# Ledger of designs, part 16: VH-VL binders against Uncharacterized protein y4jR

Target 1, 151 residues: Uncharacterized protein y4jR, of Sinorhizobium fredii (p55518)
Amino acid sequence: MKTLIVEDNPKKRASLVEYYSSEFPSDDLEVTSALISGLRVARDTKPEFIILDMTLPNYSPDENKGSRIELMPFAGREFVMRVNRMSIKTKVIIVSMFETFGVAPRLITLNSLDAELRDRYPNVFVEAVHYSQAQADWKTAIKNARLSLDR
Key: E = the ipSAE of ESMFold2; O = the ipSAE of OpenDDE; V2 = 0.75 times the mean of E and O plus 0.25 times the DockQ between their complexes.

## First folded at step 13 (VH-VL; framework fv_daratumumab)

Design m2 (from k4 with light chain S31D D93N; at its last look DockQ between E and O 0.63; V2 from the best seeds 0.73)
Fold by ESMFold2, look of step 13:
Structure m2 (fold): chain C 151 residues (1-151), chain A 123 residues (1-123), chain B 107 residues (1-107)
Amino acid sequence: as target 1 above (151 residues)
Amino acid sequence: EVQLLESGGGLVQPGGSLRLSCAVSGFTFSSYYMSWVRQAPGKGLEWVSAISYKGGYKYYADSVKGRFTISRDNSKNTLYLQMNSLRAEDTAVYFCAKSPFRYGSDNLYFDYWGQGTLVTVSS
Amino acid sequence: EIVLTQSPATLSLSPGERATLSCRASQSVSDRLNWYQQKPGQAPRLLIYDASNRATGIPARFSGSGSGTDFTLTISSLEPEDFAVYYCQQRGNWPPTFGQGTKVEIK
């Protein structure tokens, strides 16, 4: 099976790769570190399983020129939308280091993003889970999602 | 020592086909991305195609998409390039090249190269 | 795709002289620029990867510098075996692309 990991954090990326390759050594892994490269690989190679990060722009209103913030408010959500439009047979799981996103008056939780993406993209999106090096929850979620593809 | 040995080049008519092979030794072939890079006579270098360590991810330059197919047989330590619908502009020396990483189409640089095999496409 | 422009096209120098080769990218490639040497009738040889890292077995007289769009390969004191064509290559944006080459020839 072709599996794509899209992750820019080196430690988290190494952890995901180590876990996945030990559990599914016969799968063919590809790893990218950005939204655009991940979408290109998805379009060009049609991986059957995608493990994806959610990244939020960091900004200061007084000094921020705005370009980067407007481009990536919820990269994982944009990824799922664009992959759904590609009409490829794939399943996406989001693994995030953060459980909340945005700024206080309009905070969005990982659980609400999970619910939104399940509702809007049920054929592509599986779930969003929290990543922690100390916990196994994300490992179990990845394993269950991957095993469900062996129907 | 690392060795990459290409074969299968030759003279072919436009519209014809060739299959290139690259036999490798001196490293764990199944751990690395492999690429084909070509050089037209008297010209510079052009990346053509790349393949992931297990062969499931395949990438192509726009100029060859739909006509060329990269593949590998890890049990034989051999990389292949099937070239169909050949055109005059495909005339080049074709090099087999190794990337130093297992993952990432973003890691395409080439730490070891073969000697090349000449493909000539003329009517 | 990223266009790499090398200058000069030809550099005529004597052994012992310092060679400075330039590569300019049409967009930033961060530090993801590599250098290769190719002698007539031979395969390219990796010299420098990611702007400044010398590949295994490359003599210390070869060095690379730069980031973003402007990169330099320096050969501190030319040896007879250094007269060749040098190519830069980027991996910062898909697809990987090469410059047109700089020929370093003996004066």
Scores: ipSAE 0.621, ipTM 0.842, lowest interface PAE 1.9, mean pLDDT 88
Fold by OpenDDE, look of step 13:
Structure m2 (fold): chain C 151 residues (1-151), chain A 123 residues (1-123), chain B 107 residues (1-107)
Amino acid sequence: as target 1 above (151 residues)
Amino acid sequence: EVQLLESGGGLVQPGGSLRLSCAVSGFTFSSYYMSWVRQAPGKGLEWVSAISYKGGYKYYADSVKGRFTISRDNSKNTLYLQMNSLRAEDTAVYFCAKSPFRYGSDNLYFDYWGQGTLVTVSS
Amino acid sequence: EIVLTQSPATLSLSPGERATLSCRASQSVSDRLNWYQQKPGQAPRLLIYDASNRATGIPARFSGSGSGTDFTLTISSLEPEDFAVYYCQQRGNWPPTFGQGTKVEIK
C-alpha cells in the first residue's frame, strides 16, 4: 500500500514516519511538507492512505534556513476537498497538534472540523485526531484507519 | 565509492522500445530516490523520471508520461527505465542520478551521476 | 515549469582569472538552486546545493550565492580543470528543471 504523509513540522513528521514505517514496514511511504506538494503527489501517484496535518504551508519550507512560512490553519480541510474532487480512491486521516483553529470569535475545534469533513467527504475522510507526544491516541487512530483499508 | 553504471542504450527506430539499466554500488540503494536525466546531443540536461526508495512512487516529466516506465530492483541494486513509443526527440544520453533523500519528490537534486548511455532514435 | 536562464552562454577566461556565472529563475525558487559541472564525455558533478553549500570534495574556489530568482556561481581563480560546462538546477518547484548551461572555455 502506498501511504503519503503530509507534515511540515520536522519533529512530528519524524515521529509519524518512524511509527508508520515500523508498524507497516511493507507499505510504500512518501513524505511531503506542504499543501501543494502533497496535492501534487496525491494527484500523480494516487496513494491509498494519507496522513495529513491540518495546518500546513502552501509550499515546502526550507527547514534548515529559517524562512518565514505562512501556515494555513485549514490546509488539511482544503487538501481533503481537493483530493475528493480528484476522485482518488484514498482515505485521509488528519493528525493535528492543535485543538482549535481560526481567530476569535470564530474559533473552530478539531472535533467540529472532524464532524464537518465526515459529513462533507465521507468517501475520503476518515477522522481527525489530536497529536500529542505524551499520548499515543494518534498512533492507535492511524493504525486502525490503515487496517480498515485491508478489509 | 559511489558508482552508477548505465547500460542498454543503442539505436532504435521511431516507435520502438528500449530498456535501460543502471547498476549501482557504494551506497545503500534502497535508501534513496533515484532519477533518470537525459541530455540531447549538444544540449542541456532534462529530468525524465524519479522513483522513491521502495519504488512505489514514480514520477515522470510530461514529455515522457505514458511512454516511459521507471522501476527498481533493490535486491539487485539496479534502476531501470523502460522506454516505449520512442521518438526522435528522445535521442539523448541518459544518466542515472542519485538523490540524497529517501522521501520527498519535490526535493530532487542529484549528488551522484553515472557516465550515461546513449539512446539514438532514428529511422 | 520554472525556466532557468544562464548567462553568459560562453565565458572565455584564462587560468587564474575569476569566473562569475549567473542563473536567473522565471519565478522564486527560494534557495533551492544547485550547480553542476560537466566536462565533455563525462557525467555531471554536483558543485553547489541549495544556493551556497559546497558538495563533498568540491574545492573552496567554488562558491554559490543568491536567493529567490538570481543566483551566482563564482570560481575565484580558475584552474585548468575548471574549464567545462556549468548547469544550474532548481528544486524549489515541480518539476525539477535545469538551465541551458554556461561554457567556461580557455581564452
Scores: ipSAE 0.893, ipTM 0.946, lowest interface PAE 0.5, mean pLDDT 95
ESMFold2 (binder alone), look of step 13: mean pLDDT 92; pTM 0.948

Design m3 (from k4 with heavy chain S105T; at its last look DockQ between E and O 0.91; V2 from the best seeds 0.00; counts 0 for: pae E 2.1 > 2)
Fold by OpenDDE, look of step 13:
Structure m3 (fold): chain C 151 residues (1-151), chain A 123 residues (1-123), chain B 107 residues (1-107)
Amino acid sequence: as target 1 above (151 residues)
Amino acid sequence: EVQLLESGGGLVQPGGSLRLSCAVSGFTFSSYYMSWVRQAPGKGLEWVSAISYKGGYKYYADSVKGRFTISRDNSKNTLYLQMNSLRAEDTAVYFCAKSPFRYGTDNLYFDYWGQGTLVTVSS
Amino acid sequence: EIVLTQSPATLSLSPGERATLSCRASQSVSSRLNWYQQKPGQAPRLLIYDASNRATGIPARFSGSGSGTDFTLTISSLEPEDFAVYYCQQRGDWPPTFGQGTKVEIK
């Protein structure tokens, strides 16, 4: 199975890669760091499973030379929408470090986004889970989501 | 020492097929992206295709999409390029090129190159 | 795709002279610009990656600078072995693309 990880945070990305490659060593793994590159890879290669951050830059940042990165708080939502529009046979799980998005008074919770995406894109979207280094819930969620694809 | 050695080039008629090989040594082949880059006679360099470390992800330039197929055998430390429906404009030296990373097309540059193999498409 | 334009097309210099090569991108590639050297009948060789980092084994006389759309490769003092064609390449956007090359030839 081809799995794509779209994650801009180096530490989180490393953690995701380490966990996934360890848990599913037979899967083919690709990694991108931005919305546009992730969408391009998704379009061109049609991975069956996608692990996606909610908040992403549009383009890959230069991690070494300090390019100003504009993060899109709802990049993950846009990603799912676009993937759905492209009719790619894939499943997407969102793993986010944030529990709330946007600015007051229109704050949106991760749970609210989860519910929205499940309703709007049931063929593509699996779930949104919170990422924490202290908790392994995201690992369990990824594992369960991945295993469900084998059924 | 990193070594990349291309083979399989030759003369072929338009519409014909050819399979290139690249034998590698001096590094852990299965840990890196690999690419083909070509150079028409007297011209510059053109990226042709790339393949991920395990081979599941394949990318192509628009000029060769649908005609070329990149693949790899990590057990044999060999990269391949199957070229079908060849055109005169495909005439070039084809280089095997190593990337420094396992993941990510965003990191696609080439730290080692082979000497290349010449493909000539002519009637 | 991003178009890279190199200048000059040909640079005629003598050993010991300073060489300055330019690469201009049609749009910003941040610092994701690399330089290669190619001699006739030989494989390209990576010189500089990500605008300013020398690849392993590359002499200190080679240096790269620039960001965004304008980049420069500098050879502080040309050695006889430095006469070759030099290409820039971007990885800032897909697909990766190369400049048309600058030939550094002996005067």
Scores: ipSAE 0.896, ipTM 0.946, lowest interface PAE 0.5, mean pLDDT 95
Fold by ESMFold2, look of step 13:
Structure m3 (fold): chain C 151 residues (1-151), chain A 123 residues (1-123), chain B 107 residues (1-107)
Amino acid sequence: as target 1 above (151 residues)
Amino acid sequence: EVQLLESGGGLVQPGGSLRLSCAVSGFTFSSYYMSWVRQAPGKGLEWVSAISYKGGYKYYADSVKGRFTISRDNSKNTLYLQMNSLRAEDTAVYFCAKSPFRYGTDNLYFDYWGQGTLVTVSS
Amino acid sequence: EIVLTQSPATLSLSPGERATLSCRASQSVSSRLNWYQQKPGQAPRLLIYDASNRATGIPARFSGSGSGTDFTLTISSLEPEDFAVYYCQQRGDWPPTFGQGTKVEIK
């Protein structure tokens, strides 16, 4: 199975890659770090499973130096919308370090984004889960989503 | 010692087909992106195609999309380029090139190169 | 796609002189700019990756600098083996592209 990880945070990306590679070593894994590069790979190669961050830069950040990278808090929502418009057979799970997005009083929770995306894009979107190094909930969610594609 | 050895070049008529091979040694072939890069006579370099470490992700320059197919056989340490519907503008030396990374098409650069194989498309 | 413009097209210098080669990108590539050397009849060789990092086995006289759109390769003191064509290549946006080359020739 072709699986794409779209994740800009180096430590979280390494954690996702390590877990996925150990659990599904026969899968063909690709990794990108930005919204635009992730969308290009999805369009051009049609991965069957996508593990996606909610907050991403538009373009891959320079991980050597600099900073001042503009992060898009709802890049994951944009990604799911655009992939749905591509009409490719894929399933997307969002794994986020954040449980809330935006600025008060216009805060949006990860749970409400999960509900929105399930309602609007049921053929593409699976679920959104919280990432934490201390907890295995995101590992279980990834595993369950991936195994559901075998049926 | 890292070695990349291309073969399969030659003279072919327009509209014809040719398959290039690149035999690899000196590194764990199945761990890295591989690419084909070409150089027309007297001209600069043009990236042609790239393939992921297991071969499932394949990428092509617009100029060759639909006509060329990249593939790899990790059990034989060999990279391939199937070239169909060849045109005069495909005339070039074709280089096999290794990237130092397994993942990330936005990290594509080439730390080792083969010596190239010449493809000439002429009537 | 990103266009890389190298200048000068030809640089005529003597051994021991300092060479300065420029590469300009049509839009920012951050630090994601690489340099290759190609001698006649040979494959390219990676010199510098990500603007300033010297590849394995490359002599210290080669250095790179720059960020954004403007990049420079410097050869501090030319050796006879350094007379070659030099290409810049970007990995900042898809697809990867190369500059047209700068020929460094003996005066």
Scores: ipSAE 0.587, ipTM 0.862, lowest interface PAE 2.1, mean pLDDT 90
ESMFold2 (binder alone), look of step 13: mean pLDDT 92; pTM 0.947

Design m4 (from k4 with light chain R54L D93Y; at its last look DockQ between E and O 0.82; V2 from the best seeds 0.78)
Fold by OpenDDE, look of step 13:
Structure m4 (fold): chain C 151 residues (1-151), chain A 123 residues (1-123), chain B 107 residues (1-107)
Amino acid sequence: as target 1 above (151 residues)
Amino acid sequence: EVQLLESGGGLVQPGGSLRLSCAVSGFTFSSYYMSWVRQAPGKGLEWVSAISYKGGYKYYADSVKGRFTISRDNSKNTLYLQMNSLRAEDTAVYFCAKSPFRYGSDNLYFDYWGQGTLVTVSS
Amino acid sequence: EIVLTQSPATLSLSPGERATLSCRASQSVSSRLNWYQQKPGQAPRLLIYDASNLATGIPARFSGSGSGTDFTLTISSLEPEDFAVYYCQQRGYWPPTFGQGTKVEIK
């Protein structure tokens, strides 16, 4: 199975890669760090499973030389929407470090986004889960989502 | 020492097919992205195709999409390029090129190159 | 795709002289610009990666600078073996693309 990880945070990306490659060593893994690159890979290679951050830059940041990165708080939502429009046979799980998005008074919770995406894109979207280094819930969620694809 | 050695080049007629090989040594082949880059006679360099470490992800330049197929055999430390429906504009030296990363098609630059193999498409 | 324009097309210099090569991108590629050297009949060789990082085994007389759209490769003092064609390459946008090359020839 081809799995795509779209994550801009180096530490989180490393953690996701380490966990996934360990848990599913037979899967083919690709990694991108931005919305546009993730969408390009999704379009061109049609991965069956996608692990996606909610907040992403449009383009890959220069991790070494500190270019100003504009993060899109709802990049993950846009990603799911675009992938759905492409009619790619894939499943997407969102793993986010944030529980709330946007600015007051229109703050949106991760749970609210989860519900929205499940309703709008049931063929593509699996779930949104919170990422924490202290908790392994995101690992369980990824594993369960991945295993469900084998059924 | 990193070594990349291309083979399989030659003369072929338009519409013909050719399969290139690249034998590698001196590094863990299965840990890196690999690419083909070509150079028409007297011209510059053009990226052609790339393949991920395990081979599941393949990328192509628009100029070769649908005609070329990149593949790899990690057990043999060999990269391949199957070229079908060849055109005169495909005439070039084809280089095998190593990238420094396992993941990320966005991170393609080439730290080691082979000497190349010449493909000539002519009637 | 990103177009990289190198200048000059040909640079004629003598050993010991300073060489300055330019690469301009059609739009910003941040620092994701690399430089290669190619001698006739030989494989390209990576010189600089990500604008300013010297590749392994490359002499210190080579240096890279720039960001965004304008980049420079500098050879502080040309050695006889430095006469070759030099290419820039960007990885800031898909697909990766190369400049048309600058030939550094002996005067």
Scores: ipSAE 0.906, ipTM 0.949, lowest interface PAE 0.5, mean pLDDT 95
Fold by ESMFold2, look of step 13:
Formats: structure tokens, sequence, C-alpha cells
Structure m4 (fold): chain C 151 residues (1-151), chain A 123 residues (1-123), chain B 107 residues (1-107)
């Protein structure tokens, strides 16, 4: 299976890659770090599974500098909408370090984004889950989503 | 000792086809991205295509998209480039190139190169 | 696509002299710029990755600097084997692109 990880945070990216590659070693894994590069890979290669961050820069940051100056808090929502319009057979799970997005008074929770995306893009979007190094809920969500594609 | 050895170049008429091969040794072939990079006579370098370590992710320059197909056989340590609908502008030395990474198609650079094989497209 | 413009086109120098080669990107590529050397009749070889990191086995007389749009390759004291063509290449924006080359030749 072709699986794409789109994640700009180096530590979170390494954690996702380590978990996924150990759990599904036969899968062909690709990794990108920005909205534009993630969309390009999705369009050009049609991965069957995508693990996606909600907040991403438009373009890949310099790994040595750690720059995230132009982060887009709703990049993941944009990604799902754009992939849905591509009409490719793929499933997207969002794994986010943040549980709230935007600015007061118009804050949006991860749970409400999950509900919105499930309703609007049911053919593509699976779920949005919170990432924490201390918790394993995101690992279970990734595993269950991936295994569901075999059935 | 890392070695990349291209073959399959030659003279072909416009509209024709060729298949390039690159035999690899000296590293774990199945762990790394591979690319084709070409150099027209007397000109600079142009990236042509890249392929992921398991072969499922394939990328092409716009100038060759739809005409060229990259592939790999990890059991034979061999990279391939199928070139169809060849044009005069495809005339070049084609290099097989290795990247030092397993992931990150948006970060291509090439730590080892083959000697190249010449493709000439002329009537 | 990101266009890389190298200058000068030809640099005529003697062994022992310092060579300074420039590469300018049409848009910022941050530090994601690499340098390759190509000797006559040979394949390119990687010299510098990510603006300033020496590749494996490259002598310390080679160094790279710059960020954003302006980058420099420096050879502190030219050796006879350094007379070659040098290419810059960006790896931060799709697709990867190369400069047109700077030839370093014997004066």
Amino acid sequence: as target 1 above (151 residues)
Amino acid sequence: EVQLLESGGGLVQPGGSLRLSCAVSGFTFSSYYMSWVRQAPGKGLEWVSAISYKGGYKYYADSVKGRFTISRDNSKNTLYLQMNSLRAEDTAVYFCAKSPFRYGSDNLYFDYWGQGTLVTVSS
Amino acid sequence: EIVLTQSPATLSLSPGERATLSCRASQSVSSRLNWYQQKPGQAPRLLIYDASNLATGIPARFSGSGSGTDFTLTISSLEPEDFAVYYCQQRGYWPPTFGQGTKVEIK
C-alpha cells in the first residue's frame, strides 16, 4: 500500500514514521512536510492512505533552521477538500498536536473539525485525532484506519 | 564500493522508444530513492524522473510526463527508464543517480551517480 | 520552476588561487542548495549539500555559503584536479533544478 505522511514537525514526523514503518513494514511510505508538496504527491502518485497534520506551512521549511513562520492553521481542511476534488481513491486521517484552531471568538475545536470533515467528505476523510507523545490513541486510530482498507 | 552502471542508450528516430537500465551495487538498493538526470550535449543537467525505495511513488519532469516511465526491480538491483515518443530534445547523456534518503520526494539531491548512457534522437 | 543562474560562466585561474562561484535563485530556496563538480568525461559528484555541508570524502578546501537567493561555492586554493564544471542545484521546491554551470579552467 502506498501511504503518505504530511507533517512539518520533525519530532512528530519521526514518531509517525517510526510507528507506521514498524507496524506496516511492507507498505511504500512517502513523507512530505508542507501543504503544497503533500497535494502534489497526492495528485501525481495517488496514495491509498494519507496521514495528515492540520497545521502546515505552505512550503517545506528548512530542517536545519526549524522555521515555521508561515503556518496555516487549517491546512489540513484545505488538503482534504482539494484531495476530494481530485477524485482519487484515498483515505485521510488527521493527526494533530492541537485541539483548538483559529482566534477568539471564532475558535474551532479538533472535534468539531472531525465532525465537519466526516460529514462533508465521507469518501475521503476517516477521522481527526489528537497527537501526544504520552498517549497511544493516535496509534490505534492510524492502525484501525489502515487495516480497514484491507477489507 | 558504490557502483551505478547505465546501459540501453543508442540512436533512435523521433517517435521511437528505448529502455534504459541501471545496474546497482555497493549499497542496499531497496532503501533509497533513485533518479534519472540527463545532460544534453554541451548543456547542463536536468532532472528527469525519480522513484521511491519500493517503487510505488514515481515522479516525472513535465517535459517527459506521459512519455517516460521509471521503474525498479529490487530483487535484481536494477533501475529502469522506459522512454516512448522520443523527440530530438530528448537527446542527452542519461545518468542514474542515488539519493541518500528513503523518504521526502520534495528534497531530492544525488550523492552517487553512474557514468551515463547516450541517447541520440535524430532522423 | 526555480531558475538558478550561475556566474561567471567561465572562471580562468591558476593552481593555488581562490575560486569564488556564485549561484542566484529566482526565488528563495532557504538553505536547500547543493553543489556538484563534473570533470571532463565524468559523471557529476556531490560537493556540498544544504548550502554549507561538505559531502562525504570532499576536501576541506571546498566550502559553501549563502541562503535565500544568493549562494557561493569557494575553493580556497585550487588544486590541478579542481579544474572542472560546477553546478548548483536546489532541492527545496518541486521540481529539482540545476544552474547552467560555471567552468573553472586553467589560465
Scores: ipSAE 0.616, ipTM 0.865, lowest interface PAE 2.0, mean pLDDT 90
ESMFold2 (binder alone), look of step 13: mean pLDDT 93; pTM 0.950

Design m5 (from k4 with light chain S28D N53K; at its last look DockQ between E and O 0.84; V2 from the best seeds 0.00; counts 0 for: pae E 2.04 > 2)
Fold by ESMFold2, look of step 13:
Structure m5 (fold): chain C 151 residues (1-151), chain A 123 residues (1-123), chain B 107 residues (1-107)
Amino acid sequence: as target 1 above (151 residues)
Amino acid sequence: EVQLLESGGGLVQPGGSLRLSCAVSGFTFSSYYMSWVRQAPGKGLEWVSAISYKGGYKYYADSVKGRFTISRDNSKNTLYLQMNSLRAEDTAVYFCAKSPFRYGSDNLYFDYWGQGTLVTVSS
Amino acid sequence: EIVLTQSPATLSLSPGERATLSCRASQDVSSRLNWYQQKPGQAPRLLIYDASKRATGIPARFSGSGSGTDFTLTISSLEPEDFAVYYCQQRGDWPPTFGQGTKVEIK
């Protein structure tokens, strides 16, 4: 299976890659670090499973430089919308370090984004889950989503 | 130690087909992205195509998309380029090239290259 | 797609001299620029990756610098085997592209 990870945070990316590679060693895994590169790979290669961050930069960060980079807090929502318009056979799971976004009165929770995306893009979007080093819930969600495609 | 050896070049008519091979040794072939890069006679370098370590992710330059197909056989340590609907502008030396990473669709560069094989498209 | 412009087109020098080769990108590529050497009838050879890092086995006389849009390859003291064409290549945006080359030839 072709699986794409789109994740800009190096530590979280390494954790996702390590987990996924250990659980599904026969899968062909690709990794990108930005909204634009993730969308290009999705369009050009049509991965069957996508593990996606909600907050991403537009362009890949320089791996050899530590510096500020512009992050798009709802890049994951944009990604799902754009992939849905591509009409490709894929399933997307969002794994986010953040459970809330924005400020009052415009506070948006990960759960409300999950509900929105399930409603709007049910054929593409599976689930949004919280990432934590201390918790295994995101591992279980990734595994369950991946195994559901293996019928 | 690292060796990349291309073969399969030759003279073909426009509209014809050709299959290039690249035999590799000296590294774990199945761990790395592979690419084809070409150089027209007397000209610079142009990236043509890349393929992921397991062969499922394939990438093409716009100039060859739809006409060329990259593939690999990890059990034979061999990279392939199937070239169809050839045009005069496809005339070039074709190099097999290795990337130093398993994941690199964003960021391709080439740490080892083959000697190249010449493809000439002429009526 | 990102265009790389190399200057000068040709650099005529003697062994022992310093060579300075320039590469300018049409867009910011951060540090994501590489340099290759190609001798006549041979494959390219990676010299420098990520602007300033020497590839395995590359002599210390080769050094790279720059970021953003302006990059330089320096050969501190030319050896007879260094007379070749040098290409820059960016990995900052899709697809990877190469400059047109700078020929370093013996004077």
Scores: ipSAE 0.617, ipTM 0.871, lowest interface PAE 2.0, mean pLDDT 91
Fold by OpenDDE, look of step 13:
Structure m5 (fold): chain C 151 residues (1-151), chain A 123 residues (1-123), chain B 107 residues (1-107)
Amino acid sequence: as target 1 above (151 residues)
Amino acid sequence: EVQLLESGGGLVQPGGSLRLSCAVSGFTFSSYYMSWVRQAPGKGLEWVSAISYKGGYKYYADSVKGRFTISRDNSKNTLYLQMNSLRAEDTAVYFCAKSPFRYGSDNLYFDYWGQGTLVTVSS
Amino acid sequence: EIVLTQSPATLSLSPGERATLSCRASQDVSSRLNWYQQKPGQAPRLLIYDASKRATGIPARFSGSGSGTDFTLTISSLEPEDFAVYYCQQRGDWPPTFGQGTKVEIK
C-alpha cells in the first residue's frame, strides 16, 4: 500500500515516519511538508492512505534558512476537499498537535472539524486525532485506519 | 565510492522502444530517490523521471508521461527506464542520478551522476 | 514550471581570474538552488546545493550565493580544470528544472 505523510514539523514528521514504517514495513511511504506538494503527490501517485497535518504551509519550508513561513490553520481541510474533488481512491486521517483552530471569537475545535469533514467528505476522510508525545492515541488511530483499508 | 553505470542506449526508429538500465554501487541503493536526467546533443539538462526508495512512487516530466516507465530492483541495485513510443526529440544522453533523500519528490537534487548512455531516435 | 536563465552564455577567462556566473529564476525558489559542473563527455558533478553549501570534495574556490530569484556561482581563481559548462538547478517548485548553462572557456 502506498502511504503519504504530509507534515511540516520535522520532529512530528520523524515520529510519524518512525511509527508507520515500523508498524507497516511493507507499505510504500512518501513524505511531503506542505499543502501544495502533498496535493501534487496525491494527484500524481494516488496514494491509498494519507496521514495529514491540519496546519501546514502552502509551500515547503526552507529548513536551512529558517525563513518565516505562514502556516495555514485549516490546510488539512483544504487538502481533503481538493483530494475529494480529484476523485482519488484514498483515505485521509488528520493528525494535529492542536485542539483548537482559528481566531477568537470564532475558534473551531478539532472535534468540530472532525465532524464537519466526516459529514462533507465521507468517502475520503476517516477521522481527525490529536497528536501528543504523552499519549499514543494517534498511533492507535493511524493503525486502525490503515488496517481498515485491508478489508 | 559511489558509482552509477548506465546501459541500454542505442539507435532506434521513431515509435520504437528501448529499455535503459543503471547499475549502482557504493551506497545503499534502497535508501534513496533515483532519477533519470537527459541531455540532448549540444543542449542543457532536463529532468525526466524520479522514483522513490521502494519504487512505489514514480514521477515523470510532462514530456515523457504516458510513454516512459521508471522502475527499480533494489535486490539488484539497478534502476530502469522503459521508453516507449520514442520520438526524435527524445534523442539525448540519459543520465542516472542519485538524490540525497529517501523521501520527498519536491526536494530533488542530484549528488551523483552516471556517465550516461546515448539514445538516438532517428529514421 | 520555473525557468532558470543563466548569464553570460559564454565566459572567456584566463587561469587565475575570477569567474562570476549568474542564475535567475522566474519565480522565488528560496535557497533551493544547486549548481553543477559538466566537462565534455563527462557526467555532471554537483558543486553547490542550497544556494551556498559546497558539496563533498568541492574546492573552496567555488562558492554560491543568493536567495529568491537571483543566484551567483563564483570561482575565486580559475584552475585549468575549471573550464567547463555550469548549470543551475532549482527544486523550489515542481518540476525540477535546469538553466541553459554557462560555458566557461579559456581565453
Scores: ipSAE 0.870, ipTM 0.939, lowest interface PAE 0.5, mean pLDDT 95
ESMFold2 (binder alone), look of step 13: mean pLDDT 92; pTM 0.941

